# Ledger of designs, part 7: VHH binders against Protein SAR DEFICIENT 4 (SARD4)

Target 1, 283 residues: Protein SAR DEFICIENT 4 (SARD4), of Arabidopsis thaliana (Mouse-ear cress) (q9fly0)
Amino acid sequence: QNYTVSSPSSLLLMPSWSSSSSLPYMGVKLVTYFPHNSSQNLPGIHGSYTLFSSTTGQTLATMDGTVLTLYRTSSVSGLGSKILARDDSQVLIMVGSGALAPHLIKSHLAAKPSLRRVIIWNRTPQRAQELAETLSKDPQHKEISFDSHDSLDQIIPLGDIISCATNSTVPLVKGEFLKPGTHLDLVGSFSHEMKECDDNAIQRGSVFVDNDTAMIEAGELAGAFERGVIKREDICGNLVELIKGDKEGRKSSTDITVFKSVGSGTVDLLTAQLVHETYLSRC

## First folded at step 31 (VHH; from n12 with L106Y F107T)

Design i1
Fold by OpenDDE, look of step 31:
Structure i1 (fold): chain B 283 residues (1-283), chain A 121 residues (1-121)
Amino acid sequence: as target 1 above (283 residues)
Amino acid sequence: EVQLVESGGGVVQPGGSLRLSCAASGFTFSDYELYWYRQAAGIERELIASIYSGGSTYYVKSVKGRFTISRDNSENTMYLQMNSLRAEDTGLYYCAADYPSGDDWYTYDYWGQGTLVTVSS
């Protein structure tokens, strides 16, 4: 639920809960949006997460919701790549260089050890370059080449995995430039107005979602349905179905796979569980 | 109130020149990165030039060597000098401003309404 505090500032509450013995927790993600903070050189988005016991109602932990979101979002994308991207993938294209980009890059690299090159693009080329330079100095990625590029269209054909983390309302990834076998990871859009790829990309690909909410919230999919590009029934599966083996993932090395994720309170809760229980194990 | 107002558009012959202006008000202009976009008929809006808060510039290949982006912080105005104009340069030109932050994935803080540039013989 979203509350307007003072236009344009708002408070978002995102509760989730489980009574399962394997997930005996409740959680609430609190997000504040203060876009005018930019005038003061402050972040405009702040997240907090509170974890509760679903059996006793006790507060168990408080966490940085922003950091939690970065890790859970990138992990989901990584899992998507692990399942859907080719095992011989060598080139990762990172579309966007915001806070999520470093986490996504790390997650994809972990998911596909065959990756050797990362090319970063951002509407502000300097930001892409800075990120590439920063990551190139990371001792954990000695075998990985990091570059930036000014033209997204020119590097799209090079990508075995293309990961997008933008809030663009203009399609950035054009389907006509996708090579066969590409895995397209779409993370940034969460509204009907946002669209990181064009209809051609959606039409050419086998489309998967992290959860069914993506079909409603993501502009790439919702708009595609409205325009008759694909049908809801053409969605090949969700992440749970893929994990369980109920749905087939990549069918051939020439398939284009598209994975759209929008996140969920459940994934936040699972991530919080992992953090909390890991912490306890170290105490 | 924040405003970005583009001006300087018009009709020009191929090979001609135009100078666009983007007048800003209502925010600390000097702290923002500035962008010129254009949108041709039937084509998606595209980034053509950027000027960062530090003064560095970026140009897409199609306009490099022909267009020059600049800013005057004292006047809160950004400019686009367009030389050697071509028919393919025809379109609506938009000004955008964005405050550099770690939370900015791909959103601009402010947009202008656009100014029309028509290159025709």
Scores: ipSAE 0.026, ipTM 0.492, lowest interface PAE 4.0, mean pLDDT 92
Fold by ESMFold2, fold request of step 32:
Structure i1 (fold): chain B 283 residues (1-283), chain A 121 residues (1-121)
Amino acid sequence: as target 1 above (283 residues)
Amino acid sequence: EVQLVESGGGVVQPGGSLRLSCAASGFTFSDYELYWYRQAAGIERELIASIYSGGSTYYVKSVKGRFTISRDNSENTMYLQMNSLRAEDTGLYYCAADYPSGDDWYTYDYWGQGTLVTVSS
């Protein structure tokens, strides 16, 4: 539910609920998009989440929607790599050094404790260097080597897990450089013009999504379908199907797996529920 | 409203020089990271140079030593000085701008319309 406020600014409403009595919550994520805010040194996106009892309608919590989105987005990617990446993965490539990058790195490190090296790339290399330096000082990650590199094409063949969180409209990850057994995690993109990898990566990979909306919203997939690179029936499954065991994930150590996420109201609700219940347990 | 307008393209002989300009409006220019991309026929746009908000620069291997990116924050203008031009430098040159912090995946890069550089042998 997207409402134009004053072009090009908008208000986005993302409600979620369950009809199940075992999930006694409903909520709404409220997002404003003000792309001119950068001229005032403000973020272009602001968010809030309100959680209600689905039994009584009472307001239970209001929480920062931006932080909630960072947490749930990275958690979904971490779960994707837990299910789909090889258990002996050693090297994580982080493409992008924005607000999601440290959260994604943390989630992948937690999902695959075999990881020992993180290499960060950003098209402004100093931002990648700054993030690597910051993470190197974190005592939680003493066993992890953090580096930056200014050539993406040179480091892609090193990656066992490659996570992308950018706003790019130019493909960054080229499929020809992916080694067998790589897990590619695609987080950026919500429009047809946005893409973080080329068609070759999509064609070479076994493609999974967080939910079926990704097949409509993700530029890497929608464009690939339109160009005939893959068909919609070639999508190997969504996250729920993988968890239930209805679809098989990685079939061999040489498979390239691709996980594309776009988010969902259901994940927003479950994340908000977890935050609320965790807060209550600590009071 | 954000606008980026390139200028300075044209036809030049191999070994020649051009200076491209990118005039910017609609944002706080000094806060932005700025980029030059080029696009040869049949190829995706390629990053060729970037300049950090603090003035530090980066160049891809194919242009390093020949091209110089710079910015004039008082005139809201970015430049690309192109020396020792080669036939392979022929293409459309685009300037782009991005705000350097948080929520990068929710924001669009801003792009100019491109200026054509032709290096004829």
Scores: ipSAE 0.171, ipTM 0.631, lowest interface PAE 6.1, mean pLDDT 85
Fold by OpenDDE, last read:
Structure i1 (fold): chain B 283 residues (1-283), chain A 121 residues (1-121)
Amino acid sequence: as target 1 above (283 residues)
Amino acid sequence: EVQLVESGGGVVQPGGSLRLSCAASGFTFSDYELYWYRQAAGIERELIASIYSGGSTYYVKSVKGRFTISRDNSENTMYLQMNSLRAEDTGLYYCAADYPSGDDWYTYDYWGQGTLVTVSS
């Protein structure tokens, strides 16, 4: 639920709960959006997460919702790559260099050990370069080459996995430049106005979603439906269906797979469970 | 109220020069990274120059050596000196400001309204 506090500032509440013995929790992610904070030299987005027992209602933990979101979002993308990307993937293109980018890179690298090169693109070239340099110095990524590039169009054909984490309202990834076998990971869009890839990319790819909400909220998909590019029925499956084996993932090494992720309260809850139970195990 | 107001656009002959200005108000100008974009007819808006934190600059290849981006924090104004102008430089020029932060995805905090630059014989 989104609540306008004072335009354009808002409060987002994302509750989720389960009474199952394997997930006996409920939680709420609280996100404040204050886009004008930049004028005050402050971040515009703040997240908090509270975990409760679904049995007793007791507050079990409070967590940094922003950090939680970074980890759960990137993990979902990584899982998407693990399932849908080719096992011989070598090049990862990172579109965007914001807070989520390093987490996504880490997650994809973990998901596909065959990756050897990461090329980062950002609207601000220096930021891409800085991120590449920073990651190149990370001991955890010694076997990975990191680069940045000024032209996204030029590097798209090189990508075996392309991960996008932007709020762009202009399609950044053009389908015409996707090579066969590419896995396109779309994370940034969460509104109808936002789209990180063009209709060609959607049309050429087998499209998967983390959850069905993506078909409503993500501009790439909602718009594609409206424009008649693809139909709702053309969506190949969601992440749960993929995990369960109810839906087929990649069919061929030449297929283009598209994975659109918008997140969910359930994933937040699962992440919070993991954090909480891990913490308890170490106490 | 936050504003970026561009000026200096106009018609110029090939080989000519033009200086664009972007006057900022309503925010701490000195703390922001600054950008010049342009949009030619039929193509998407492109970054052409930027000033980053610390004073480093970026230029797209097509304008490198011809354009110079600068800022005057005392006047809250960014400039784009354009020399040796070419027909392909024709377009709407936009200034933008962005506060460097960890929540930067693909948005700028502030945009100007744009100023038209026409290079023609």
Scores: ipSAE 0.008, ipTM 0.320, lowest interface PAE 8.7, mean pLDDT 92
Fold by OpenDDE, last read:
Formats: sequence, C-alpha cells, structure tokens
Structure i1 (fold): chain B 283 residues (1-283), chain A 121 residues (1-121)
Amino acid sequence: as target 1 above (283 residues)
Amino acid sequence: EVQLVESGGGVVQPGGSLRLSCAASGFTFSDYELYWYRQAAGIERELIASIYSGGSTYYVKSVKGRFTISRDNSENTMYLQMNSLRAEDTGLYYCAADYPSGDDWYTYDYWGQGTLVTVSS
C-alpha cells in the first residue's frame, strides 16, 4: 500500500506473513519515497524492515530495509541469471551504477563463474568509472576485469549478461543491439512509467518473471501487453517454476532470455528469516 | 516553481540549422547535469546530448559532429546547436536536468515540455 505524504513523497508498506512452521514469521517493509531528496544529495528511498513472530506477534528484529532489499534483489537476479544465462557467459554489462549495482555484480559473479569482464554504464560516465575502479580494487575479484563505457549502445552487443538497475522512464537497452544468447536482467522498473528496455528486447526474448506481480507493475511488460507487443500467456514462467523445473529456461545457446524482477514480500520475509536466524546462531 | 522551457524549434529544410534553448528557473541551474532528448513519431524517446558534472559532454552517434550542447549558467539556459539537419532529426526535443546525487536515480528531476523540430524539404 502506498500513502501520499506530500506529493510526490510517499510511504509504502509491504507486509508479508506466513503461518508455516518453516516460516513462522511476519514482516513489514516500510519504504519512504522522497524523490526531491536528490536536490540535497540525499537518497530518495529509505527502507526499514521489522520482523515479527507469526505465532506470538512479538517483535523479533528490526533491520535496514534498504540493505535487505539490496541483498535479496541482487540474489534473486543472480539466481535468475544462474538458471537462464549461458554457462559460458564471459561479459556482464551493468546498466546503472547506483547502490544496487555492486550487489548485482557480485551476485552475478557468484552465479556465473565463467564471467571475466564487467562493463559498467551510467548516464553519468564518471559514476560508472568510479564504480569500476572501486570494484577493480576488490581483492575478491582480482580475476575480473572492470571497465566503464560512456555509450550503452556500443557495449550492449558485448554483453552475455546485461543487468539493469535503473528507474529510467526511457528505454535504455535496445533490443536491436542484443546479440543472440544474451540474458537480460531487468531489476529497476516497478511502475508502468519505468522502462529499462524497449519493446524490441521484449519481443526478441523469452520473458521470465520473478513473480506474477511483474506482469502488472513493470512498465516493460504491462505496457507491452497493452501495446500488443506480447501477451500475458507469452510469459515463459516465473522464478519458482524455474527452480522447481516446472518450466523450461533457456532452450538454446542463441536464445535471448529476459528476466524481470520486481521483488516480493515473501522474498523479503525469507531474507529476514535468514538474517535473523543466522544472527541468533552466532550469538 | 521549477520550470524548464524549450524554445527554438520550427520547420527547417534538410541541411539547415536550428538552435534550441532550454530556459531554467526555480532551481540552482549550475549544480545540475543537463540533457537533451528527442522523440520522433513512432520511436521511443532517446538521449541525444548531455553535459555532466565537470563539463564533459556526450553525444549520441547520429548527431556527433552536427550538434553541440552548451550551457550558460549566468543565464540559466542550455543550448543545442543543430547543424546539417536531416529528416531523421525530426521530433519533439526535450530538455532535462538532474542533480548528480549519490542516489543515482534514473528519473530525471526536471523535464521540459518539449519543442518541435521538423526537418522537411
């Protein structure tokens, strides 16, 4: 649920709960969206997460919701790429260099050990360069080459995996530049106005989603349905179906696969469970 | 009130020139990165030129050598000098401004309403 505090600022509540003995928790992610904070060089999004017992209602933990989201989001993307991207993928294109970018890069490097090069793009070239330089100094990734580039169109054809983490309202990734075999990971859009890739990319790819909410909320998909680019039934599957093997992922080395993720309260809850129980085990 | 107002659009023959202006008000113009976008009929909006912090510029390949982006902070105005115009340059041209924050949002802070450029013989 979204509450307007003072336009355009809002408060988002994202509750989730389970009565399962394996997940006896309830959680709420609170997100404040204050886009005008940019003028003060402040983040516009702030997240908090509270974990409760679903059996007693007791507050068990409070967590940084922003950090939690960074990890769970990147992990889901990484998992999607693990399943859908080619195992011989070598080049990762990171579209966007914000807070999520380093996490996505790390998750993909973990998910696809064949990766050897990361090229980062940002509408502000300096930001991409800075991130590339920062990551190049990471001792955990010495085998990886990090670069930045000022032209997204020029590097798209190089990508075996392209991960997008932007809130762009104009399509950044053009389908015409995707090479066969590319996996396109779309993370940034969460509204109808946001669109990280064009319709061509959607048409060329086998489209998968983390969950069905993506078909409603993501501009790349919702708009595509409305425009008659693809149909809802053309969606090839969701992440759970992929994990379970109920749906086939990549069919050939030349397929373009698209994975759109919007997140879910369930994944937040699962992540919070992991964090909480891990913490307890170490105390 | 924040405003970005584009001007300078019009009808021009192929090979002609136009100079677009984007007049800004209501914010500290000098602190913002500036962008020109255009949208042709049936085509998605595209970035064509940018001025970033530090003064670096970007041009999409199709306009390199023909278009020049500039800014005058004293006048709170951004310009796009367009030379050797082609039919494919026809479209609605938008200016945008974005604060170079660490948040790295890809929703620009401010947009203009656009000015129409028509290149036709």
Scores: ipSAE 0.022, ipTM 0.442, lowest interface PAE 4.9, mean pLDDT 92

Design i1
Fold by OpenDDE, fold request of step 32:
Structure i1 (fold): chain B 283 residues (1-283), chain A 121 residues (1-121)
Amino acid sequence: as target 1 above (283 residues)
Amino acid sequence: EVQLVESGGGVVQPGGSLRLSCAASGFTFSDYELYWYRQAAGIERELIASIYSGGSTYYVKSVKGRFTISRDNSENTMYLQMNSLRAEDTGLYYCAADYPSGDDWYTYDYWGQGTLVTVSS
């Protein structure tokens, strides 16, 4: 549910709940969008998350919804890559260098221990360079080489895994430059206007989604259906089906796989549960 | 290659003592916060002791006054001195290391394989 407070500012409410004994919680993510905050040198997006007991209704915890979103989003992408990308993947291409990029890099390095090189691209080359330099100094990534590049088209063929975290309305990843065996992780788009890859990439790949909402909200998919590039039934499966083994993932080492994520309240709730219960274990 | 290797586990009578060791290699040991976990049969793994940046320590209530966590950076080794052991202390004991980033709530960088502690008469 989205509420306009003062155009263009808005409030988004994202509730989720479970009555399962393994997930006895309710949660609400509250997101405020204030794009004019840039004029005050403030972030335009703020997130809060409140966790409740689904048994008693009591408030159990409040936590930073922005940070929660960064972790759960990157974890889902990492899990998708763990399942769909080749186990001998060596090169990760990070498209975008925003707040999510460090988390996506971290999750992929955890998901694919074979990774040894990360190449970062951003429309502003300096931002990619700064992120690469920062991560190269991180003691948690000693075995990984970090680079930046000013041309995305030149580095796409090098990528075993390509992770995109932008809100671009212009397709950045071109399918013609994808090498066989590449896994393409699409995280940034959440509207029909946003599109991080072109139709060629969608057509060449076996397409998977984190959940079915992606087929409705993501510009790469919704637009592809509309343009007749692929059909709804051509979507190979969602993340739960992959985890359960109901759907087959990568079929060969030469397949191109595409994983589009848009997130969900359920994943927020699961993440909040993990944070809360971990905290309690330390008290 | 990064390794954490626990040792010192065994069988001891109630009221007895054991000293566990965790030998680290493959990373800058002195820069990491250190943790001891344990897992009893049929029970989830639980944090029992930790050493944080600056030298502060944490103990779960059930082991306070009985267990002592320490580290020797020159030997790349963490220790857990366990005194006045009880049957309820029986379990597999794990050591862990984590870089103090301030934002890792539920993940650790490195884990050991565990050492078994059995307290029985």
Scores: ipSAE 0.006, ipTM 0.223, lowest interface PAE 12.8, mean pLDDT 93
Fold by ESMFold2, last read:
Structure i1 (fold): chain B 283 residues (1-283), chain A 121 residues (1-121)
Amino acid sequence: as target 1 above (283 residues)
Amino acid sequence: EVQLVESGGGVVQPGGSLRLSCAASGFTFSDYELYWYRQAAGIERELIASIYSGGSTYYVKSVKGRFTISRDNSENTMYLQMNSLRAEDTGLYYCAADYPSGDDWYTYDYWGQGTLVTVSS
């Protein structure tokens, strides 16, 4: 619902809720649009999300809309790796070093406490080095080794979990370098020209999605369907089906699992729940 | 300010045709990737067609051969020609735009408000 506050500024309200007993929450995403903010070096769009108990109506949490987006995306990937990655995973490869990368790293570390080493790669190597140095100084992760590397192909075989958050139009992760048992997390590709892995990775992997829109929007998947590399019926399930137990995740320690996320309105509620429950677990 | 304004929706009989327009302002239109999405009642939005800055197109199977996406960069307008319409095509149609930059973080998504298409006999 859109309300004009003072032309051209507006307020938008986007409520969400669930009928599932496993998701006892509801919420509202609040967005403001202030296009003249450029004169103050401020973003024109701001957001907030409020989470409520669907049982009592109690306000459980409020969060910044930008923070929600970072947590939404990274929490979905973290949940994917929690369900699909091997429990004995030790090495995380982070492909990309932009604003989402530190959140993805933290989500995977939380999802798989066995992780002890993070290797960061970026097309601009200095940005990967800077992120590794920043994370190394965080006392909450003093047990974790953070480093960077300038050759992606050399570090891919080391990874138990590989997370990608780039805008690449050239496949970066080559399936031939994936070792058995790897979990590949694909976040960045959301248009038909974008792809973070090659067809070999898609064909070798058991492919899961956050929601079925990924089969249309993700360049790695849409392109693979068009080229005949895999069929839509080869997609092993979506995140809701995995959570409910309607679909089996990883079937063996040697399977390669691929999780592709593109985001959805319904995922906003799930990720807000995860953020809230993660916060509570630190009490 | 960025604006995407859809028009051309309406009520049409099965087998009929309809042409949607998406007028854009506030950005360099020719640099952007453009999309049409459809939302049926009670269902999440689904992508139906894309047109890239270089002019190449993509269609989902359910509309391929019936729908044609196009863009006129001189008029800052994207179109969707819908032929052989079916009851299943009923829904709210949105245009969207995205900038395919090389930054590690995603470009901003821009969305229109939607235009309603009803196919009924």
Scores: ipSAE 0.006, ipTM 0.143, lowest interface PAE 9.8, mean pLDDT 80
Fold by OpenDDE, last read:
Structure i1 (fold): chain B 283 residues (1-283), chain A 121 residues (1-121)
Amino acid sequence: as target 1 above (283 residues)
Amino acid sequence: EVQLVESGGGVVQPGGSLRLSCAASGFTFSDYELYWYRQAAGIERELIASIYSGGSTYYVKSVKGRFTISRDNSENTMYLQMNSLRAEDTGLYYCAADYPSGDDWYTYDYWGQGTLVTVSS
């Protein structure tokens, strides 16, 4: 549920629960969205997560919801790419250099060992450059070449995987520049106004979602339906269906695949479980 | 109240020049990064030029060498000098302003309403 505090600021509550013995938890992610914090050079999104026992109702843990989201979001994207991107993918284009970008890069490098080059773009070139430089110094990424570029249009054709983590309201990735075989990972949009790629990209690609909520919340999809670019029935599947093998992923090396993620309370809960139980195992 | 108002649009022949202005009010203009967008008929809005903190600039390939973005902080106005105009430059031109943020928001704080540029013989 979303609550408007003062336009355009809002509070988001994302509860999830399970009575399964394998997941005996309930949790709530609280997110505050304050876009105008930018005027003070402050983060505009803040997250808190509380984990409870679904058997006793006791509070088990309080976690940084922002950090939790960074890890679970990037992991889901990485898994999507693992399934949908070509196994010979070499170039990752990172669209955006915010807090999620390092996690997405790490996740993709783990998911696709064939990757050798990462090119980072940000509308502020200096930010992309700084991130590239930082990552290039990381001992964990010695075999990876990191670059930045000031023109997104010029590097899009180079990407085997393009991961977007922005809240842009104007399309950044243009479908006309996508080469055959590209996997497009869309993470940033979570409202109807946000759109990281244009309609052409959606039309050319086989579109998958992390969950069905994406068809409602993501501007790339909701708007595409309204504009008649694609139909809901044209969505090829969700992440669970892909994992189970109920839906086929990439069909050809020339396919363009699109994976749109919006997240879910269930994934938050699963992630919180992992964090909590890992912590207990070390105590 | 915050306001961005574009002006300078009009009809021009191919090869001609126009200078767009965007007058800002209601905020500390000098602290903001500035952007010009355009939207042609049937085409989605695209970034064409930007000026960042420190004075660095960006131009989309199609306008590079022909367009120049600039700002006058004393007048709270940004400009887009457009030379060697082409038919494909026709569209509604928007100015935008955004405060640099550490959280890397990709929404713009303020938008103008746009000014129409028509390049035709």
Scores: ipSAE 0.033, ipTM 0.552, lowest interface PAE 3.0, mean pLDDT 93
Fold by ESMFold2, last read:
Structure i1 (fold): chain B 283 residues (1-283), chain A 121 residues (1-121)
Amino acid sequence: as target 1 above (283 residues)
Amino acid sequence: EVQLVESGGGVVQPGGSLRLSCAASGFTFSDYELYWYRQAAGIERELIASIYSGGSTYYVKSVKGRFTISRDNSENTMYLQMNSLRAEDTGLYYCAADYPSGDDWYTYDYWGQGTLVTVSS
């Protein structure tokens, strides 16, 4: 549910509950969207998650919704690359250097231990430089090369895995620069006008989604369907189908795979449940 | 309330020059990172130049050495000096601004409406 507060600002209520009786929880992610906050040196989105007992209605926990989203979103992308990217992948391109970027990088590194080089691009090059410097000093990743580059078009052909987490409404990744065998991870788009790649990337790729809502909400996909670039029947599968083995993932080392995620309330609930239960086990 | 207004577009012969301006209001201009984008007919909008609050600049290869981006924080105005213009430079030129908050995922940029540059013989 989206409620206008003072245009263009809004309040979003994102409830979730389980269809399984074995998960005695329900919750709501509360999100405020204040796009003019950049004029006040504040984030444009703020979030909280409230977890309740589905048996009693008791409030069990309130959690930072931003942190929850960062961990959940990066974990889904990491699982996508674990299933869909080539096992011999060596170079990760990170498009965007905002709050999600370090989480996404860590998730992809964990999913594909063959990765040895990370190149970061951001529209504001100093932000990419600072992130690369910060990650270079992390002893957990001392065998990984971190760098930044100011030309996205020049580094895209180097990437075995390309992860995008931006607010862009202008396509950044051009399909003509994708080499065969690349895995493209698209995280940033959650509305029709947002897109991180062009139609060529969608046409060339075998396209997978985290859940079927992506076909409606993601600008890269909804727009591609409208323009006739790809048909809904051409979507190769969703994450559940891949995990269950109902759909095959990557079929050859030369296929380009595209994974588009938009998130789900079910993953939010499960993440909140895990945090709550982990906290209780330590009391 | 926030406004970005481009001006200075027009028709020019190959080899000529134009100076574009982007006048800003409704925010603290000096805190913002600023950008020029262009969009040719039938092509998607692309970043061509950027300038940061500290004055550092970046250019894509196709305009490096020919275009110069600058800002005047006292006038809340960004400029693009375009020299040695080519037919391929024809298009709509947009200015954009964003605050370097570190959380670009959830904020939208401010955009102007565009100013047309036509390079023709």
Scores: ipSAE 0.030, ipTM 0.541, lowest interface PAE 7.3, mean pLDDT 84

